# Ledger of designs, part 13: VH-VL binders against Type II restriction enzyme TaqI (taqIR)

Target 1, 262 residues: Type II restriction enzyme TaqI (taqIR), of Thermus aquaticus (p14386)
Amino acid sequence: ASTQAQKALETFERFLASLDLESYQQKYRPIKTVEQDLPRELNPLPDLYEHYWKALEDNPSFLGFEEFFDHWWEKRLRPLDEFIRKYFWGCSYAFVRLGLEARLYRTAVSIWTQFHFCYRWNASCELPLEAAPELDAQGIDALIHTSGSSTGIQIKKETYRSEAKSENRFLRKQRGTALIEIPYTLQTPEELEEKAKRARVNGETYRLWAKVAHHLDRLENGFVIFRESYVKSIELFLQKNAPTLSGLIRWDRVAQEALTAP
Short names: E, the ipSAE of ESMFold2; O, the ipSAE of OpenDDE; V2, 0.75 times the mean of E and O plus 0.25 times the DockQ between their complexes.

## First folded at step 4 (VH-VL; framework fv_remtolumab_arm2)

Design e3b (from e3 with heavy chain Y103W; at its last look DockQ between E and O 0.01; V2 from the best seeds 0.00; counts 0 for: pae O 7.7 > 2, placed apart)
Fold by OpenDDE, look of step 4:
Structure e3b (fold): chain C 262 residues (1-262), chain A 119 residues (1-119), chain B 107 residues (1-107)
Amino acid sequence: as target 1 above (262 residues)
Amino acid sequence: EVQLVQSGAEVKKPGSSVKVSCKASGGTFSSYAIGWVRQAPGQGLEWMGGIIPIFGTADYAQKFQGRVTITADESTTTAYMELSGLTSDDTAVYYCARHYDYWEGFDYWGQGTTVTVSS
Amino acid sequence: EIVLTQSPDFQSVTPKEKVTITCRASQSIGSSLHWYQQKPDQPPKLLIKYASQSFSGVPSRFSGSGSGTDFTLTINGLEAEDAGTYYCHQSSSLPLTFGPGTKVDIK
């Protein structure tokens, strides 16, 4: 691992640790004002990459969320005004702003989680990783390059809801490529094991998630991050299987085949 | 460090208007909200209204609607509060205060401007 | 508008004693309640945000709790410098409103 990559990871983790997650949850959790898709002009992803994906920088710095939002707000004032007039006529700017803050916060947290995976990967693994807003637009979080092939990855949060599996756009566009679901949970191994014991149905699923949870760590503020063991396990899995992988590789397969060791 | 510096004390006659300024320095101005809160002698705090400078539109408490005008100049990072139709009931210390948005606590305050309305 | 009430109106306390101030909202405001300290001839200072989060630089003896309609500010071991008036503030909805204040004196 390059010294640069390790430094980037450490700096990013310090940033994540500095977040007042409790306050943000209290503020934004009940707010669901802006749930519609944002127009392209208001898409925060490019800005999030600009400010938080700094893998090639020697001394990366990361904005606090409020500062980031302020930057985004100012930068996108004109499109915002049009957006507000169009969809939120009669509402106060304060009301809409709060809605957008909440929306952007949720987006940011998701992206930060993704970026942590990527930073950890760069610090600990040998296979090249590519991350870009354009990849996100295709429905993948990053590309990992193996000898002669590229594998897409997507962080999959723990969900017990049968989400209508919309065919991933990435797989539709790039036939023959593999997309790996990277399982992610906020629950502790102990919590999941307890649930497994109590579960009448799907006990095995909880146990799989418990295995996943062993490869995760929690910062003091409660932010869940990826351990080195996680990315190394995935790398090994790819090194062994990448040439034979095609289509969607579900999280449960990944958990079983790659993340079996505590 | 963020600082809010307000204009000096004012003595006004009934029926007149007063305009108080609040100069912000040391931080972002345009995207934060500036609120105006007054305090009559020996009384509590009363929110009058606020503005997010980048939008240029202010929100007012109903009690002051029609009498108060809150504005902001981004170029000078200065917020203004103008109150018209002054009566003795308007005698108070007027504070400007900054918060991230209307839903946050006020983290920075001006020193206050005493407005005295007397015949 | 959301009306906030505070109790007590006034409290005279011996140094190092525990002080408890209550704020009640006329309707549920979740955790959108903030506490301020104001000393004579000074502007208010933010102490607690969102019911229980201490603001930067605030001594650990200050704490907040509550949700919905009932909130409490606690000073564990009152210091002489803590004399002043304490206000709760709701930011759940406009107009923003403050409690009437609780004056705390040192005996």
Scores: ipSAE 0.015, ipTM 0.526, lowest interface PAE 7.7, mean pLDDT 91
Fold by ESMFold2, look of step 4:
Order: structure tokens, then C-alpha cells, then sequence
Structure e3b (fold): chain C 262 residues (1-262), chain A 119 residues (1-119), chain B 107 residues (1-107)
């Protein structure tokens, strides 16, 4: 862990803490007007990496969401016109813009959470981590490099059902490779313990999520982030198990085997 | 409000054991660490060990390894510390205290349990 | 095992004056140092966490500073109720350890 990495993490956390989450939730939560599949030209992921993944900068700064959205919008006037003509004929420009704004905000929150894991990893861990938009085409959020091998990771929110998907492209193209799920939840340990006590069935699932939540933290504005103990636990798990890991390592195995008492 | 209430004072003979309870209320139990800290008369604070109930395993200071057993019961939200092979040097006030994990400060403390070991 | 030392062992202080207590670690512990106040026949009470972060409900006259091996607890404007013993505690590695304490009395 380097002084640059620790400063980048601190600066990113200040950015996350500066977000007025309550105002954004009130503005965007009810807006679900743009639900059509977005064409690839409207994919915001490259822009999110450009503006928010600045791990190598000494004193990075981060755009507010509104400025980010303006940049994304202005770069794409032609494909936006095509999309609006196809799906929103007769609607005002402002109506469609607000719908896309709400949709991209939800994507940004997910991506900012993933980037926090990566910033925390760089600040606290010794194993190198690689994150880039090119890795998205392979179906992973980042690579972690161990001695003699690399392991892919996917950061996944609580409600994701991994076994319902076809095999990940990274796993298919890379024989003998591993992909681990990095689970997170927006629920507090208190909420999860209460649900575990009441559960007729799946009480152990709530207890596993409580173990996950133990390694998470919440900024003053409520944004959920990864504790140092989270990334160190994953690093230890990889160091111990890398020779035997292959295929998809699901969140419940990670919670049970990697996220132990700190 | 989080409260930790400990069992009452005990007088013990050398060579015996003592088991002190620590009942937690008013907050989350299973995901918080419970540590045990003792204080001999007129002396400072000494960490003995701790447990995070949801993970189930305890950690001990080497000085007490083999003599102390720390456990937790999630259904009653109660932690226990048992110290065996008592000598007069074990006469102290024994505290339970809560922190989120071992790397955090102790935010709530029990009232203390006086254990007196005399021949 | 990380050994903590404190200085001074004892300090008698005129009310409203500044109190300074130091804690030194035998090796670097980053910011993983916490401060407690203990009054006679009472359990300790957390004052400062992670070297400099004030715990909830602690009067603003208490502050902490330092990192690495050298840490300071400061009471800016001592009150009569502040008499007691002050302990530092490291949480960088197991076993967790405490400093030997600094007794503060009112002169």
C-alpha cells in the first residue's frame, strides 16, 4: 500500500460523503420512464471509468453527478437522437433527458460502490489489482494478481442470483481461472440479525449476510463502503487458496470461508 | 441504549474456577466483539481476550492461554469468561466491554465483577 | 506484543489549565490508539478513538493527536469532574494492550 493509494482512497471517500443521497433519491427514485435496452453507444461505463477511476493521480478530483451526466449527454447527441426517435416519439426532450439521468444515476451508484472496493484494495493490500473498462467485455469488475495466476472478481449486491446466468465469458475463455463474487448489502447488521431471528427458513442465509455486513461500513450520508477488514480478508483467502481455486466462487462460500472474524 | 450487566462478586479458593457472565441489551449482540479486561487492586487494565459471537471463535492473550475460556450465547445475548486454576494473583475486577471488532475502541463497559481469591 | 508507556505517571493540575498526557508505542501502530478515562470504582469510559476522533458525548475540551509511535491526549481547560486516571489502548495487533495509566488530580 502506497501513500498515493491512501490519498486516492481518502479523496474518493470524501467525494462519496459529499453526495446528497437523500435529494438524489427523492428526485430519481420515482422516475423509471426509460426502461428500453440501451444501445452500446449509450453505455456510460467508459465515462464512469474516465471520471471516477483515477487511482494513479496524486490529488484526484471527481465530477459531481450532474456534470458527469452533462458530459455523457453532450458526447452522444447523434445516438441519443436516434434512441429518442425510436422509443419516445412525441415526448419532450426534457422528459427523456430526465429519464436517462435517473437511470444513469442508479448505474453510477453501483459503479461507485465497486470503485470503493478497488480504491480500498489499493490502499490496504499488497496483491496488485487491475480495473479497466476493457475488463467489462470479459465479464469481470477487476483482476487481482497472485503469484503465478490471476483471479477475476465481480462486486455484487445482495439480491443477485448468480446461478441463473449463463457461464461468465471470462471463465469460459480462461481455462483453470477463478472468478470470485464480492458480496455487499445495504442492510445493517442489526436489520439482518433481526431477520435471522424471525426466519422460518433461510435463517443461515441472513446470518451469512450479517457476516458480510460486519465488514462493511456507512459514511455519514449513508453510502455503504468496504472496511479495510473486508479487503484484507479477501487477500488472505486468495493467498491461502489460489492454487485450488477455479470456476465461480459464489458469495455464500466467500462469506463463509473468507469473511471470518477480523 | 446499549447496556452490559455482569454477574455478581465472587470469593474463590486457590485452584478453583470462576465463570463471569455479561448480559448485553439495547443493541446488536452477534456482530459486535465482547472483550474481557481485568484490573488488579491499584493497578492498570489488562486485556484477557475476546469473542465476536457470530464468528464463534475466541482469541486470548498469551498470558491467559490455557486458563481462560470465552464463549457467547446468541439466544440469551450473554458472553461468558471462565478462568481456571485461580491464584491470589487473579484477585481483580473483571470487566466485559464491547467494540465493533478487535481493531476498534471499547465503547460500552460492564459494571465490573470483583473476584477475590483467598486461602 | 506492543508495549505502551505513558507520561507523566501523575499530574496535579490547577482547574481551567491545560493537561497534556503522552502515550508511546514500542512500534508503529498507525492511528490505532484509543483513550479512556476511569474514575475510582467505575469502569473506563471511551474518550478518543483512532488517535484523534472524539467519541459521542465527550466534551469538546478533550482532544487527541499523533500517529505512529507518539500520541497525545489534551484537556483544554480542566474541570473538577475530569480528575481520574487516563489510559491509552492500542488496537493495531493482538494481544490488545493498555498503557499503565496517568493519574490526574485537581490541585
Amino acid sequence: as target 1 above (262 residues)
Amino acid sequence: EVQLVQSGAEVKKPGSSVKVSCKASGGTFSSYAIGWVRQAPGQGLEWMGGIIPIFGTADYAQKFQGRVTITADESTTTAYMELSGLTSDDTAVYYCARHYDYWEGFDYWGQGTTVTVSS
Amino acid sequence: EIVLTQSPDFQSVTPKEKVTITCRASQSIGSSLHWYQQKPDQPPKLLIKYASQSFSGVPSRFSGSGSGTDFTLTINGLEAEDAGTYYCHQSSSLPLTFGPGTKVDIK
Scores: ipSAE 0.061, ipTM 0.639, lowest interface PAE 7.5, mean pLDDT 88
ESMFold2 (binder alone), look of step 4: mean pLDDT 93; pTM 0.950

Design e3c (from e3 with light chain S32D S92Y; at its last look DockQ between E and O 0.01; V2 from the best seeds 0.00; counts 0 for: pae E 16.1 > 2, placed apart)
Fold by OpenDDE, look of step 4:
Structure e3c (fold): chain C 262 residues (1-262), chain A 119 residues (1-119), chain B 107 residues (1-107)
Amino acid sequence: as target 1 above (262 residues)
Amino acid sequence: EVQLVQSGAEVKKPGSSVKVSCKASGGTFSSYAIGWVRQAPGQGLEWMGGIIPIFGTADYAQKFQGRVTITADESTTTAYMELSGLTSDDTAVYYCARHYDYYEGFDYWGQGTTVTVSS
Amino acid sequence: EIVLTQSPDFQSVTPKEKVTITCRASQSIGSDLHWYQQKPDQPPKLLIKYASQSFSGVPSRFSGSGSGTDFTLTINGLEAEDAGTYYCHQSYSLPLTFGPGTKVDIK
């Protein structure tokens, strides 16, 4: 099981490393055509799980994004036509396609990041992790099982925007359970430390992010991935505290209590 | 450049206490971990404990639990290690060392403080 | 605690020869193993972090490999200045522990 998990991680990292992130960013970053919620029939999550969550396979292979999108598109021509007629009447087919392609790419990148965490977890940790589209539908990225309890996790990207967060669906459905925010940043520890030095009010926050960043690595193409130390820290935190955890555990608490201590 | 400068050599009687200081300069202090590692003459390295100044809490090896106190002063960027109940077995060179956190290797070391315990 | 062992305890090597030092952990520690070089009357110096990543300023002749329980430090072409004691260190869990050290002398 450990060997399989390690192989899965390595294969997935090779896939991630093969992505031309620069080209994708250039192509998709300016495209914000399709920002509305997608209908159930057009939800890419099940397909993303199908093609990129292969933790139980001995020899996993992963589709390139273009192939993935083509597959997704072809499979859903009917609902797409309805969607286009409903929301994009008068727009060219190509225009909407490109919009959806950009949307799905952004979704895929987020999901790939999430999956990397999960693959890393399976390779390095002992606590069972569960990932499924149904969990995402509940507002969590994965579920980690501890003795007598389950803890939800959600990747939290560094944002400077104070967005009013709606109550998480997972927490509403599973009273008494905990949801842990897993902080994620694209900045280097050094960059964050410099910001901390310059910061007038939020220096400690930048320092915490620096600690988070320390547990992240960059692939050659710039894709940021989770280090083994990251997931082990979280595991240790859960092993120690899971029975007493409830509600939303914010990223800063996680950074302070999990990622700064062995 | 990051530098750790430790206090000078100490000669102590059995039963007494010693407090070693470690002044950090050339980098951030509060967000990094300071560890204390000792080395008896002709022996290997032994981790005693560590502290992350910004959090103010120290971790200790069980062997030294109750005898060692590790503290940090952010205002002076100085870490301290106090060891009580000294015996001849505590004769060693004591090092402070910096690492980003407990998961990292020690990237910067002090010059060491020789503590000799003799009657 | 995690116990680290090293092999050999001592070796005398002719300059330019290859040196191999092994570190073994009592349990799997993934890649959370670091290597240090210590010369007499000096503090240890970090050589390799996380099993295989060279620290800044470390000569290319030093390399590390391994994962899980078995790790290796390799010096390809020993230089006279490389004489000293080498320690492995695990940071997988507290308490942090070190190997007993491997002394390398130059013939």
Scores: ipSAE 0.000, ipTM 0.489, lowest interface PAE 12.7, mean pLDDT 90
Fold by ESMFold2, look of step 4:
Structure e3c (fold): chain C 262 residues (1-262), chain A 119 residues (1-119), chain B 107 residues (1-107)
Amino acid sequence: as target 1 above (262 residues)
Amino acid sequence: EVQLVQSGAEVKKPGSSVKVSCKASGGTFSSYAIGWVRQAPGQGLEWMGGIIPIFGTADYAQKFQGRVTITADESTTTAYMELSGLTSDDTAVYYCARHYDYYEGFDYWGQGTTVTVSS
Amino acid sequence: EIVLTQSPDFQSVTPKEKVTITCRASQSIGSDLHWYQQKPDQPPKLLIKYASQSFSGVPSRFSGSGSGTDFTLTINGLEAEDAGTYYCHQSYSLPLTFGPGTKVDIK
């Protein structure tokens, strides 16, 4: 809606397009990531918001991943030393550092994806959106404010695996609040439509994902972003339904009811 | 360092209300849950309800629904619990305690506020 | 509402000996159980989170185990300063509930 929001979106998209994804994949693919639970002192999320969520800044700039990782590492030398000594006795710092770097890269890509939705929302939609590390800590990627209510959103990656029988913690602690799954896929509409034609039992699921993919774009470097049609469709869905929404609104309902052919 | 400081002890008559404050300092306020837990003399711990300030909505144990109001003020980093219709059974120490969200343990506790209800 | 029970209600223990406290939930709660120590005239202090994870600064003599409905807090080598009341707490669903407590005293 605002010229400032459009500039922020365009600048963020230029940042995403500048990422040498192939080089990062080559660097990190052979590296065994650190799988130990990170203590709260090592949580990268506040730093990711600080450096990449700049929705209200005039002419924002964004750190490359290497510089971001260096800043994160250098701010946490003591807790990193404690973590490494506890879990990686006898390993070099360089070995463990590379494993953490690979892990944080994957986290950064996930966060950049959700931030693109939020930047696109601010540029194209009228309903206010709130994104903060405090909200992410509560299990949602952003909060969208409608008249008299608020709705949480969470990006639902096609390959995302949830705990069996688990419920979202946001919904468990916030009765009467709705959480919308925002489906996201790295596959093209053409790939998904072809899979739908060949599928014996999951054809309808592939067709729904193809519908989702029609509202996504791919930057030249391969990074997948949200089209304006995506966020406008979600906004319309909320305007029509938010007063009656509660609980988890699953990705397939969103795809069926909100995301129409482009 | 995270610290929760509660308002002072109160003596109340039956039928009145009490409002206890819980000032948080030394950490993030808006996204952490603040719970209210009471303990009658010689008794165990009883969760009354809680709030996550950024969401602005409180959750209550059914036993207290209608009698308790839990609020938070982000500008002063202070949570409040107000209990109405007091009886002698409400004589207890009232604690505020924080946790990352409702599904985590309570990592920091206030010092407690003694509320005595007597005629 | 999930009910927690604890046993024993009271335990008097010689220093350096092992203390075992059991908490049982009325339904499966996975590992969403936490343990607290409360000394007289003090607020509770978190000891163990998520059944078995030690909270910061908690002595290694405290450990927790269990999942589902049955959970155990163990104090291996009781010290005089460990006297107090121990509570379990489930965070699986609202309303949050506590066990009735186990008082541990030093002989």
Scores: ipSAE 0.000, ipTM 0.426, lowest interface PAE 16.1, mean pLDDT 85
ESMFold2 (binder alone), look of step 4: mean pLDDT 93; pTM 0.947

Design e3d (from e3 with heavy chain G56D T57I; at its last look DockQ between E and O 0.01; V2 from the best seeds 0.00; counts 0 for: pae E 18.8 > 2, placed apart)
Fold by ESMFold2, look of step 4:
Structure e3d (fold): chain C 262 residues (1-262), chain A 119 residues (1-119), chain B 107 residues (1-107)
Amino acid sequence: as target 1 above (262 residues)
Amino acid sequence: EVQLVQSGAEVKKPGSSVKVSCKASGGTFSSYAIGWVRQAPGQGLEWMGGIIPIFDIADYAQKFQGRVTITADESTTTAYMELSGLTSDDTAVYYCARHYDYYEGFDYWGQGTTVTVSS
Amino acid sequence: EIVLTQSPDFQSVTPKEKVTITCRASQSIGSSLHWYQQKPDQPPKLLIKYASQSFSGVPSRFSGSGSGTDFTLTINGLEAEDAGTYYCHQSSSLPLTFGPGTKVDIK
């Protein structure tokens, strides 16, 4: 890993640490007024990559969320007007704007989490990683290149259920490729170990999540990030297995085969 | 206090196999890696492979692939290393050692088991 | 496979002097290098982890430095009990590998 990659990681972590997560709870999280699917012209992913995925810049800086939202909004005045007139006819401008702020903040938090994995990967690992809004639109968070093959990754949050019925779009479009789930939890190892003790028959699942949690850290403000041990464990797993991997590799196999106690 | 206690010295004929045990005590066994490292007389250290008992997954150095089998028994907190097809080049002290994962140093070591392959 | 080399192979040192042992990796391993001391007929003992972090109970005269491909173990003020062989170990890639060792004797 390059000095540029280490500096980008440190700067991004300072940005994450600067977030006042209480503001999310007080201002945005309770607001659910805009739940419609956003048309493609309002998709925030290109803007999130533009302002927050700066792996190639020598001196990256990162916008605060409110400035990011202002930029997103002002670039889209016409499609916003069409969206507001179609779905919020008669509502005040301030009402709809606040709803979109809350919605985009929830998206941004999710994207910042996956970007931390990517910045940590670039700073700590040798295998090249590619992240782009086009990949995210296909349902993967990044693509990691091994000799002669590539593997997609997707952050798997503890609360999301994997659906076996619907295959990921990336997997359908690129036969012979693999997508691995990268488990992520906001619970501490101690909380999860306690749940494992109380579980009569399903303690193994809680133990696996506890192992995952040992590879995560918390910033002072409570934002959960990936340790170096996490990305290096995944890199080793890929180096051992990538030629034979195909399809969706579920989080529990990844936790079992890659992650250990710290 | 974590301790790793290994089985006693062995004298073996070429072509046979040896199975060395490593009993762990004084700490958590299942979630930490146990590695096997050997040292020929007057030589340096050579990693053979390791296992993470809770996952029942062993990894081997390519040099030993097919000859070495590493296992663990959680109920007795004991890891095993079996090396087959012995030759005089396998005469060495065999250590088990614990580390938290492959990226950590080995913090606790067994006393070593001397295996002598005598023709 | 990552090859580690150590220098010197052997060093005879007057007590209280500074000992410097180097370890060089055949490719970058970041900070994933660990140092061990082995005395005759004993298993190795962890001294330094992750290039520069002292392990619990290790005397302060032992320190480590370096990153990438070049690493150094320093014994600042050698004592008689420090005689033995010192190994580096990389944990960046499988197979895990060790340096060939540096034997330190008291002169």
Scores: ipSAE 0.000, ipTM 0.409, lowest interface PAE 18.8, mean pLDDT 84
Fold by OpenDDE, look of step 4:
Structure e3d (fold): chain C 262 residues (1-262), chain A 119 residues (1-119), chain B 107 residues (1-107)
Amino acid sequence: as target 1 above (262 residues)
Amino acid sequence: EVQLVQSGAEVKKPGSSVKVSCKASGGTFSSYAIGWVRQAPGQGLEWMGGIIPIFDIADYAQKFQGRVTITADESTTTAYMELSGLTSDDTAVYYCARHYDYYEGFDYWGQGTTVTVSS
Amino acid sequence: EIVLTQSPDFQSVTPKEKVTITCRASQSIGSSLHWYQQKPDQPPKLLIKYASQSFSGVPSRFSGSGSGTDFTLTINGLEAEDAGTYYCHQSSSLPLTFGPGTKVDIK
């Protein structure tokens, strides 16, 4: 691991820790005004990558969400006007702004989680990782290079972006490649163990998720992040199995074969 | 706004199977549990089972084990309940309902699907 | 499984009167008890979650109390629109179970 990668991770984690998640949840949770797909011109992913994916910078800085949103809003004002006229005729800019703000927050939280995985990976692993908005457009979160081949990864979690996906574009475009689901949960190991005890069926599945949870950590503000043990386990799994991997590798296989250690 | 929309009414013969769908919109899907609750005419509510899509975990009431299968498609945000070996005792309105997990109350309900089993 | 009982089974009440419905669990469920209102030809609606927390949009005349095994739903000042059947539901353990329901009619 390079000193640069470690510094990037630490700086990013400080950023994540600075987020007032409770306030944001209170503000945005009830707001679901803008649910339709956004036009390409209003896709926030390129901007999110610009401002929060800085793996190659020596001294990265990250915008607060409010600043980021303001920047995005102003930058996309013209397309927004057309969007509002088309879908929200008679509505105020303020009304639509709040709706988009809530949506972008949910998207941002999802992408920040994804970026944390990537930052952690760069800091702790040797296999090269590639992240770009173009990959997201293909339905993957990142690409890990192994022995002349590439493996796609996708974080399996509760996210707006994840739920909006209707097809595996990556697998369709890249025949013979593998896509690995990276399990992610907000629940603690203890919570999952309790659920396992109370479950009538599939108790072992809850226990499997508990094992996944052991590889996660929580910042002081409650943001769930990936432990070093998580990415190292995945790397080991890929080093061992990458040549034989193809198609969708489900989270349960990943959890069973890679994330078994507490 | 969160909405659960179920498939239409079904009329089935004894011994057959029925599959009811529940389309969720207006909110998150994967991390929420979808429960299935039925209500026979003039009777109370009976929990059949549920699923948490993100975990790919389904649980069933013992009474229905072996006859009921609950599934979910995250890509379409749709949950399904299939009940086999139908008898007249299975005539009921079947509801899908959302809760954060099994330990939460059902905050949103589908409109219900009437299943009638008759010879 | 945890068995829930309700009392009374039926109640006919004059508008503006206080209505009290009780739910009892066969074993302690802490606060994992929820209340629903169901009107004819409609799905149930969540009223109270976790024994005493009002759900969003629920009128203030509805309140819940209790813990352990004994719970109470109270309607302070019954309105005509409150006619229906009320169910308690426990989420302490699987399988999830419901009370048998209390039907409330308006005199």
Scores: ipSAE 0.020, ipTM 0.507, lowest interface PAE 5.7, mean pLDDT 90
ESMFold2 (binder alone), look of step 4: mean pLDDT 92; pTM 0.943

